VHH binders against Cytidine deaminase 5 (CDA5). Designs and how they scored, part 6

Target 1, 346 residues: Cytidine deaminase 5 (CDA5), of Arabidopsis thaliana (Mouse-ear cress) (q9s7l8)
Amino acid sequence: MAQQYKFVFTAEQAASEGVTDHKKLPKLIRKARNLVKAPSKVGAVGRASSGRFYLGVNVEFKGLLPHFSIHAEQFLIANLALNSEPKLTHLAVSDNGTVFQDPCYDCTRFLKEINNAHQIEILIKNAHGRDGSFKSLESHMPDEFGSESILSAEPSLLLMERDNCLALIDEDSAAGGISSNADLCSFLKLEALKAANKSYAPYRKCPSGVALFCEGEVYAGWYIETVDRTISLGPVQAALVDFIARGEGKGFDKITGAVLVEKKDAKVGQEDTARKLLEKIAAPNCDFKVFHCQEERKDWITGAVLVEKKDAKEGQEGKLLEKIAAPNCDFKVSHCDEELKDWIKL

## First folded at step 5 (VHH; framework vhh_brivekimig_d4)

Design s50 (from k12 with S56G)
Fold by ESMFold2-Fast, scan of step 5:
Structure s50 (fold): chain B 346 residues (1-346), chain A 122 residues (1-122)
Amino acid sequence: as target 1 above (346 residues)
Amino acid sequence: EVQLVESGGGVVQPGGSLRLSCAASGFTFSSYAMSWVRQAPGKGPEWVSSISGSGGSTLYADSVKGRFTISRDNSKNTLYLQMNSLRPEDTALYYCARWTDYSGEFLKYDVSSQGTLVTVSS
């Protein structure tokens, strides 16, 4: 049963299926149809820098417009993010789960957002139509790569570790903490906030996260933005990637709770889309709640380490950090031979 | 028949550590979120910590966060609570609880009646 729903393979596990390196990715697409029982056929296979192999499937929702669907490439990238993979090295795609094909141009916009986009190799069909070769993403779509199309000023790119430094507005005012009974809503709020803090939203600055509850387990996902918002992946869709990948074949109709965390008055709001999707697929009694978050103040730092210069006089270094750190920030004094400003970028 | 049996309690000095265990039977353990709940002498029950079915998600009461760690071993149908830096205020009967159904604002759960006593004495 676990093998029927497997979406992540270690290098050793892939090798046991005859996939010893990236050159065998098309073989894994064919093998995966027997190993993964998914809502649709496997549409994407990727190799991460860790050596693990990841699967992506196309997910369509009956009665909903196509823009609610999850493309196989979006699934795979969300699956990489959920497993904290820092880099994608190789990608192969298929429309039927058996034969590889050139990846969708629009879907490759997600690849451009990844921190190692220049180094990603994708399997492209040869002129003969039966064989393929790996080409760098840049060589396949050179007009998309240039100084104007690269956001080098961004502090973090897709798949890089991220903390959006968000806190719940509504919960920060709650007196007395958690009641004597465990509150499912509090559990889901915490997981949705964690997801929102991982959200990739560089263009419109509207990070968001969703947590879903199903039969004793929490599944979570976050908004992944592209420069063209129409091909971005919503947080409820990302949470459903987690649900499909870890849920061991459970139906969506078993989802009984959901929480969305997003910024108040966000330019790109997720509430209406999430509600419509959950009403169609989740349990009829599924409880859906929305909570709002806000960014920490720019003038504050948290968890600061105070660097003491080798010859610094006692106590002088602490006065600077006290003026800019959050009221509850703890200071740790450390010795440094460098200038204080070289260590602390204030 | 659902059964939850707590163990591992005892007498420790302030600053000491204890590891509590809860042996579960009569249900599919991995399909349920679990909690630890305590009741100090002369006080009402207080929720301590919760863990999801796979162990991937955890939640802690503010009073124990950073000191206690909840974990589970689904192959042994056992729930654990590692308690570090114990304080006199942690003195209580500790109960293992299974989450049942979501109903309204609060998740309902079954609590064992046996409990295991933890006494933090000076």
Scores: ipSAE 0.375, ipTM 0.721, lowest interface PAE 2.8, mean pLDDT 75

Design s51 (from k12 with S56D)
Fold by ESMFold2-Fast, scan of step 5:
Structure s51 (fold): chain B 346 residues (1-346), chain A 122 residues (1-122)
Amino acid sequence: as target 1 above (346 residues)
Amino acid sequence: EVQLVESGGGVVQPGGSLRLSCAASGFTFSSYAMSWVRQAPGKGPEWVSSISGSGDSTLYADSVKGRFTISRDNSKNTLYLQMNSLRPEDTALYYCARWTDYSGEFLKYDVSSQGTLVTVSS
């Protein structure tokens, strides 16, 4: 049963499923559709720069409007982010697990938020419809990478590690003594704040995170914004990606606690959406609480990630970031085939 | 069948150190948040510390923060509590607890029935 709920594959594990290279990615999509309880109409599979393969499935919630749903491409990107993958190299999508499908235009905009977006290869149908070929995202959508985009676009940084330097404004400490409710609430607050500090919110500056409690374990996720907010992924949906990927097939009706951390008076608030979703899917006794955060350190570079080329001198990029980043700002160096400087200022 | 077996208690002088262990069996240890709870003679139970299933998050009671460290080894299905700078008020039976549910306003624990005794005497 444990093997039936696998959303991440090593290269060796993928090979055992008949996927020896990226050209066979569509084979994993059928498996992805069979692993989730929610009805799945579309599957996605991606290869990361690490060589690992990631699955995404469409998650629909009965009785809720489509904007509450998690699209397969959103699931896959959240799955990459949850596993600290800095780069997606190849992507394939399918309507029914066997037929190739071009990614939808809106989901393709989600992919543009990744820092290596112009180099991502996506499987595109050929004229005969039976076979596909990998094409760069830029080749598929050249207008999105044109001069107008360059003038308004700092490099997209979605999968780059970040710290939004947020702290709770109504924080309290777990007191001595048996405070079971306070203990769990404090625990969920820490996990939700941790998630909010990883949140990608470059356009509207409203990062947020959610932590869920189910049968003794915590699952977490964060808001992932796109320039077109209609395809953005909410923090509760991102936490449900974590729940589906790591929860070993548990039903949503086993979720008994949830905490949302977001900015007070956020222009894009998450509370109403999270509450409606949890009321529909979580345990009837699910306790949902909202806490507010604010930027802890003013006028700071909140997080900076430098990717280094193969054969670059180790640690050299870290020294540069140390000189430029604000004091006490956390940053990480990600190893990949492309040299890119990422500066996150919220 | 869930089993939690504590060990490592003993008698120490103030300022001394002890490391408690809890061997867990009968469930997927890495999937559960764990806690240490203590009961001093003549007092009710007091929560001491908690750790997430992954070990990424920890919480401490104000009375032990900076002195105690909770940790886990998921490959060995074992929970630890490193107790430093022990005080007479730390004298108690220490229990390993598994988080099982959140019902209404309260977290439920599976608590070991045995406990391990820690005595801090001068």
Scores: ipSAE 0.122, ipTM 0.579, lowest interface PAE 5.5, mean pLDDT 74

Design s53 (from k12 with S57K)
Fold by ESMFold2-Fast, scan of step 5:
Structure s53 (fold): chain B 346 residues (1-346), chain A 122 residues (1-122)
Amino acid sequence: as target 1 above (346 residues)
Amino acid sequence: EVQLVESGGGVVQPGGSLRLSCAASGFTFSSYAMSWVRQAPGKGPEWVSSISGSGSKTLYADSVKGRFTISRDNSKNTLYLQMNSLRPEDTALYYCARWTDYSGEFLKYDVSSQGTLVTVSS
């Protein structure tokens, strides 16, 4: 099993490091800098409603533009999502773990996507001082909680459990069967599809997920959208959060396989960004494959229910279903054939 | 140098259970995903189940899902397959396989040459 101790602390573990309450969060960042290998700099720490503490690191990729980077606050939120944490209660950011700073405006807007955003307390620096105090995100940015940004029709917000009901377009592309591709590639396709089904994409409706393979282990992440598309977190970046948090200090140059699952002809496509990033950081000759998905059809009609409502003739259930089912709708009348005969008496 | 040695096969009645083991040596076991592959007489190889290096992720063929459980003990360099509710169609030579992720062929793996025989008969 992969260990996440470097980026996740129980309340007891945090207390052993001298972090007995949320006001000591910057101290945990400083301690964590000695636990995280590589050039990544710890810059964020958060407390979840579970009582666990989560860390975020700034990740920059040499030779790539800044928009490929992962900000510490984005890392922390992705780490919360990967651990199924439903709520963030407190957040602090710091350059060195002993001095705190205000979260950047872009990152505070990212926090607005969370289901309890108005109640999140962030450590804010005094305008003319060096001290800080915890303030609710709503009180810090009251104009951002008014008439915009939240979708009235959206059933779930960021960090809430979701299932986008996506399936791979080609049945031969589906993983997990007895097919000749039912091994590593199938494993990565299935994990990337699972990630795409957790993707938060309420504004442009283009969910996506990525799975990475490194030394016998699979890491995964998903696209996390914001109303301001420029601060959204890509699925390859989210998968790298999982890689860093669970990979026990492994280098990116050991990533030998990757799969992206996204909608075909998506208005917000991820392939170009993922390919360019992996070409710079992953193992030489890392295999990268893209598969396409679409929402599962929920309008499949069972013969038994339809026959009772329409008084259909025995043996004509397929003809009846074809009249009301969408073009190319696949249905299994034989599955309810015996039951169907009990329902019709024409 | 790389060795995979299967054991635990035998004859069992339909509905019975067997536990297969694969002892690995010659490589860092915890750094490799492992699979079980079977071959019935006169048929080609069929993938059965896979497990990631840490054991946190598993995958099963539809034909065995809910009946078979793959697991590993990295401290003992051993892979296991617990087979329950066995059926005559499960009769096959069962092979342990190590995944290789270099060379551009994602699906390539090393398979033991011996295997362990499982016979389900009344």
Scores: ipSAE 0.262, ipTM 0.648, lowest interface PAE 4.1, mean pLDDT 74

Design s54 (from k12 with S57T)
Fold by ESMFold2-Fast, scan of step 5:
Structure s54 (fold): chain B 346 residues (1-346), chain A 122 residues (1-122)
Amino acid sequence: as target 1 above (346 residues)
Amino acid sequence: EVQLVESGGGVVQPGGSLRLSCAASGFTFSSYAMSWVRQAPGKGPEWVSSISGSGSTTLYADSVKGRFTISRDNSKNTLYLQMNSLRPEDTALYYCARWTDYSGEFLKYDVSSQGTLVTVSS
């Protein structure tokens, strides 16, 4: 492999370095530490179900609190998501690219959000501390994957393809009849909206996305939520993962434009964090704008939500939850679709 | 001196295809995002598609998504627009445009004065 910024390896490229199976992941991370220069040392390497290998680095920002930082495991997961990888099969982590460590507790919580999480194998240190063996994430965290998880089953679909069906609130922005000249904001706005539509936000329902502009190129990322908010990855951090992975060693000070798309009055807002981070690292003249979005299918219902549960075997009745209707809505179920549509227009 | 020269237009039947080219000179082509913009007779300009300097990011107007494909060959300093399933409403002068670095509220870009004419008619 030539020395260059490289965060994704094909199975053939890994094999050329002697990494033909997961047991040799430690070999790849040791070699990769010489390929990645600033901002930090390689801290994680993973194998996806596609057979490709992915790297993660710890990214810290001078003068900002640690919660702005990107952990190597978070970087790796964001890198998998950016490359549409549906599954992570094996993971090895390191504190400095030389000595292998067990994954940190917080980062194993992040891994739990991935579809197939119980089958992910992670490198665990042996008693002598020199080498390790792979153990399933479920074996490492049995209480998280035991029978009790069925009682509070939450979807773990982080790496699955999704569309949040979001549209910009501003009518002038995302329509095909965009103004006579495409502007940087329109370009970044559409990329940030696309990112927000990929955002994983199952717990607090506040998806968001960021697009960055640097020297003729756009980089994008989205909010990746965990049940523990403190280990969630913000959309600007996710976009910086894309920037580091594809930007060929460019400095953050070359970023001259940024757009955030998030829901108006989101309970988990990203604007303040994104603005503070960009002011610290981006070009001094970097333009940062925020636009708001909402679910596309909600626009014409005007705050009325109907849920109909059908019993396929008995086939005659749906179930309606009256309490989900707006306080001043009068409606009745059990008629044809046309009648129901007319009542929804209330 | 920045020059952009469009070619590849012509008359085509509805449902037909055309490939437009834009030959660029006078600047480092790979360092600039590029766009296609069209102007139908009696109407204002409409943005059609954009591509980043490396070609890794592409963006399309809703009216052309699934039918048009933007691409570039940085070794030849050439931008392309592959147009499939053409419709009468696609009839317009097509211009290529170079994005400049961001300065101010809107990204400014250069547009060729000639363009290439695409006519979709029976």
Scores: ipSAE 0.065, ipTM 0.495, lowest interface PAE 5.6, mean pLDDT 73

Design s55 (from k12 with S57N)
Fold by ESMFold2-Fast, scan of step 5:
Structure s55 (fold): chain B 346 residues (1-346), chain A 122 residues (1-122)
Amino acid sequence: as target 1 above (346 residues)
Amino acid sequence: EVQLVESGGGVVQPGGSLRLSCAASGFTFSSYAMSWVRQAPGKGPEWVSSISGSGSNTLYADSVKGRFTISRDNSKNTLYLQMNSLRPEDTALYYCARWTDYSGEFLKYDVSSQGTLVTVSS
């Protein structure tokens, strides 16, 4: 029962690999080297608050500059996000599954974006490089946890549940009783929008999402921004994390469709980077389309609730009261009593 | 030979439920996204729902959202549509469709499907 492409372990599954607690995370990295087809690709392992263990691998693309690559720590965090894990508790990293190393400074700054960042424990090597001890991220980089955090105004931090309230602006309709959402492009468009609505983009306010199609399955990911934009994870890279983690070893050359959803005229656009990456790795003539989104208008509610006020005096007529409500709100009251008025508060 | 065979249709009263099945053969079922499409008498085809190859992603037409549930059992090569709170406007011939790798358009069928009739009447 060899699981060559397994990137998520329950506590019981990790125990079967000899990892009974977080102190044995380095053992899981070594074991994971044999679980992933390429021995030197596994670079990170983390424990989530759920008790599950997650793997991250370094992904490099031949013929592309290093900024297109996915670092093992970025992969791990995207993998946590894709599995709706709200917190990372412990992290250990290695370049080849045998030699332990400190996370790079840029990658630790990526970790700082997580909502429980000050409580994350990372494995830091000692002066001899063979052994290490877990240190909180805050103790490792105390100057980054100042009271003047620019993220204090954000309603949701990385790994927290979020909805960016985005809607498509360049949506086409189909004729003849067939909805435009009936074809693959429409399916990918809606999945990419769903991904964009999960996108973490607190600094430049340019959320985006990507959906990929490969042999009957859809893979999706979203832009994850950091304070240093050079180490941010692009939406196509995040979707490739999903592809690698769930695709059971399929090659990138099997990807035949892709859709990017991003804001029109975004200061940080993803189209050029996504197109360049897909040109190099995806199937020849992979169909790549870009659609634009904007924040959903919430100033206007459609629909109506009709409340009929009846006067108790003989010969007087009641007046219809109209209340604007969400679409498909169908409440009619033939007589409005005083108790019901208190509940409605018109 | 690639084949899709629908079943489970019938006559039901408004508010009732039906479960449709589509038995697939001749291809690697788990590698293809599948859809349910319906055609009411005298009208054009209307897309109802789609499901990814693994079953992890589903999509529904607004007219059926919250009432219908699409699912699949890849070990049995079978696609399902659970239809609850049925309405007279749901009366139609229901077809299952396999998506192609090239376009993925539900209108592109690899095999001929005969459909299964659902009639909602009082």
Scores: ipSAE 0.013, ipTM 0.455, lowest interface PAE 7.3, mean pLDDT 73

Design s56 (from k12 with T58I)
Fold by ESMFold2-Fast, scan of step 5:
Structure s56 (fold): chain B 346 residues (1-346), chain A 122 residues (1-122)
Amino acid sequence: as target 1 above (346 residues)
Amino acid sequence: EVQLVESGGGVVQPGGSLRLSCAASGFTFSSYAMSWVRQAPGKGPEWVSSISGSGSSILYADSVKGRFTISRDNSKNTLYLQMNSLRPEDTALYYCARWTDYSGEFLKYDVSSQGTLVTVSS
């Protein structure tokens, strides 16, 4: 293949392209434009604290509104998250690989969510656009760092390792038993659940994840939330970042399976957006399924307790269960249904 | 040319252990989900276990949960199946399989034609 489909460079690989430090980041931007089968117009390049370099491209989908698209900066941030990079140190953006652009304001606010936001340096263009100087994110957006924010006061959460402690609500396939254990759907459910457990959803508390299947391989991504009314990245878009970055130029029309895992009754649901996007870009008969998750209940019941079958009054069980929680005690709850007792151990 | 070569089969008594290996070549091993599939004498194929390309997702058939462990070493292009507490019912030809296509609820595999024989006998 004439095109290079590489979105992550080690320090040594970047040096072989003439990029020995962050001051030469713009050399990698030109490559970002030619790395994908999907339309790419804007390139972003970032350096992580690991010394690795990451590329991002703008991805637009024919026949869909702009809010479905992936901005180059969002692509880069998702790519960092997918590779477990803890910190971004430098960022540069260009629309043609020659003329530098200041990052999109909404996308730049995405950077504020990262755990080292104050230390991130972004390339700001000079008057003629050919050259630029690195400037701290705080210097570029001082008003965003001066205001008190509940989340800004805490160590930032984006790019930090997390586990949302989610488990699937749906039981093992209720139909037929024996023949269902080997289907791809169960595999995609696990990958999507793992993605949902990595999801950054601090504002609306509605984490979600998507897994995609293409020609023998699984790709996954998760919802990355930003402050209200700024641009968030949906889980299907994040999974497409993984697909583009690792899929070595495969077309979206080769995607034949997809699973979304999200919370039941989420205030911010992802199903409609994911379905509409996959219907436009994936294989014509792509199998898309949605499963629901909820937070594990270990935190509120940690005691051993017997719930009496006969003497429980309507509405009393919830109050009783709330009272039994002792933080350092394993719990065992028994409920008598006729002659059969159900014992629950979390 | 895709090549999957299984090894590690043999004869063991009930309660014994065996470790199966599958050496893969001819494709980018780390990019494919893999499975172990077995076929008992006179029976159809039965899925045993699957593992994602990264190793992060693993599934087991109910008949082997708690007894078998699937793993992979992407640096060596090798898939493993550690089988403990073996039972006569585990007697079968074991095949390693590469995921290829998906059609509805059914996954298609590339499997070795050879397999490795596991016999659990008293």
Scores: ipSAE 0.208, ipTM 0.605, lowest interface PAE 3.9, mean pLDDT 73

Design s57 (from k12 with T58K)
Fold by ESMFold2-Fast, scan of step 5:
Structure s57 (fold): chain B 346 residues (1-346), chain A 122 residues (1-122)
Amino acid sequence: as target 1 above (346 residues)
Amino acid sequence: EVQLVESGGGVVQPGGSLRLSCAASGFTFSSYAMSWVRQAPGKGPEWVSSISGSGSSKLYADSVKGRFTISRDNSKNTLYLQMNSLRPEDTALYYCARWTDYSGEFLKYDVSSQGTLVTVSS
């Protein structure tokens, strides 16, 4: 049976909609355009390496400046991250499912942050009609993948597993941890901290996370940074992606609780933006609280993924991370041509 | 109609174990945080444990932390409470509850069942 608010499809579910391979990917765009009440009808659809398909839609907030909005491509990337998808293989964008749009240049720069960016195939509009063709992100944006420097050719770590090794600085608690007693604030603090620990903030090193409460369920999201400051996705916007994707069409005015976790004295703070957005869209009595976190170490490490050279000696797993990451930091070992310390220091 | 049906209660000796189950129907189980609440004879309800809809977050009352484990199987619409190292003070009627609302610092629960009796006696 048809579902009105579906943003993630298994390969089997996509096949039932007539999408049997990536060439039929644009067929899902018509669903994306109608999933939210937005002035813009732009939708994005992507295929992940898992074989699952993901939708993204423009989300605009009347009476708020453009930087509060969520672009369809940002929604799609947040949706991938929320579902722990490590790679995006194919992307298509359209305003109505019948006329393809050329990808937004600024928004597609967001894609270069993904660890497999040069391998992503984007559907490019054909000048003679609806029959666009897939083109690699690198060939579409060669200046972003220039050959001037080896460093400029290295993939980013967005969508890879991470743990920022953050712990709460609870001013009311000497333990710095979550109370065992059940209250909504404790529950939302835990979810927001988990979100902050997944936050991608390699340039400004100010990770953050948000948890929202609506009718018995918690929705969460985290700050996703790009080198271009104007297209980074805020944690409240990322949490709203989770809310839209899993909330079965609930209105934002049903959100009655929210918690933001961010670093104390962050150079890029999220509190003002989150508060203004929630005041506009959430329930009039929505309780919004901010808690501060800090790295377990004092050297401002934003993410913790162990990356080792392909020829690293057996038994080297975790050695570099153990020397530079917090003792209680959860991490994943990944193999690459460079050592972890080279990825963290930049 | 929201329905919650508890099972697994009984009589055990101190130090024993029991596993409670709660079968849920009438709502999208995976979309709701769930809790276990108990009530000893002549006392008010006491919160025991909570679990988020996804199962990623779990909270425990200090009196049961380290002894009880909350879990859920969303494919079977079932909530569980594994109770180890039981004490006479754990004797109570145990209810599963759906978390439906927020009011200040307190969670509002939807409790639609008779509960299951746990008796720990020496």
Scores: ipSAE 0.025, ipTM 0.474, lowest interface PAE 6.4, mean pLDDT 73

Design s58 (from k12 with S50R)
Fold by ESMFold2-Fast, scan of step 5:
Structure s58 (fold): chain B 346 residues (1-346), chain A 122 residues (1-122)
Amino acid sequence: as target 1 above (346 residues)
Amino acid sequence: EVQLVESGGGVVQPGGSLRLSCAASGFTFSSYAMSWVRQAPGKGPEWVSRISGSGSSTLYADSVKGRFTISRDNSKNTLYLQMNSLRPEDTALYYCARWTDYSGEFLKYDVSSQGTLVTVSS
């Protein structure tokens, strides 16, 4: 039983909905609007470099303040990230699926974090207000792409594959306790850590991730930061994007487990926001737990490093696994022979 | 397919300098921590240096601290190792390595099979 409405379309699937080129993108927003009722009815649709089309919808939570909401553009970017799309090529925004709207300035600032932001084309209304034309994001916001831009001074990592090199702190490590192969909490903890390692947090350096459990399935998401923290997307919100896009219409009240992984002593913490949101929308007695992580600096001192040597030649012989001592042990291992090899373990 | 191609090795006198380069392809370079690993003839591999994906964090083996500098140019998908004050004991095949995963108690790296040879001799 496939989902009748989708948040991801191939070029052929989009054509069957009447979208034969990127200029007709707003028509796809009608499908997404029917899945999520939002007061503003704002939607976003984007074309990725893969040729696939992605939808974003505004998600508001009844009885919660606006800062808990997921803006349509944030939804779209999280949806791209969750599907490992490296680049966004075209974006259109519409409040009802039939009328073009110029993107909000605050919302477009979120797009500038993307690694190919200077090449993204957004649909802007013509001077007469009837039709739209695509203009580069850089042309629409030239001051944001000057020498102070992340693209000129620092590499932009949003939508790029990343690993934040985070490990659970010793007291929260799964390896520290009695082994349980059926422990759901241990599984969610590892999935949330995996999500935290994908988190984009270049400004305040507080990556985090969330894993949600619903009826045998796991949904995950991670913190996506902007220069202005008020428009950043929290990890629980990102996990809910995954839940909405892949959950086939399940209600939030079916979520029975959740784990947040964030850095100890983070300047920007996620626990309070995640707890308040889950208490409002998730199942009664949803089990929510928080675990802490840190960069793997300790593993470089006390652990061992395995090197997978891959030959230029193809085939089974092309892979050789070799053991290398941790950095502070390399010199001592070479000078102390066999003794230190017995101590090399992460 | 992931490919790492090292260059810049050669013969140099003690106290000399060399700059190694590693051209990366087949993956999103800026998203991965990178390392240099070396192997002297008849010995096992030795980790030399590591740099984070953004380039903001670096680590060095005690044997090379103050002499070697690791750097990267993410716009060119290239990793570098600047080697100064070279010693005969630095003679080895040098490999660039991509940090790929955490495997239980171990950090995993993908390395090139070819490497680049550095010989320090009078």
Scores: ipSAE 0.000, ipTM 0.275, lowest interface PAE 13.8, mean pLDDT 71

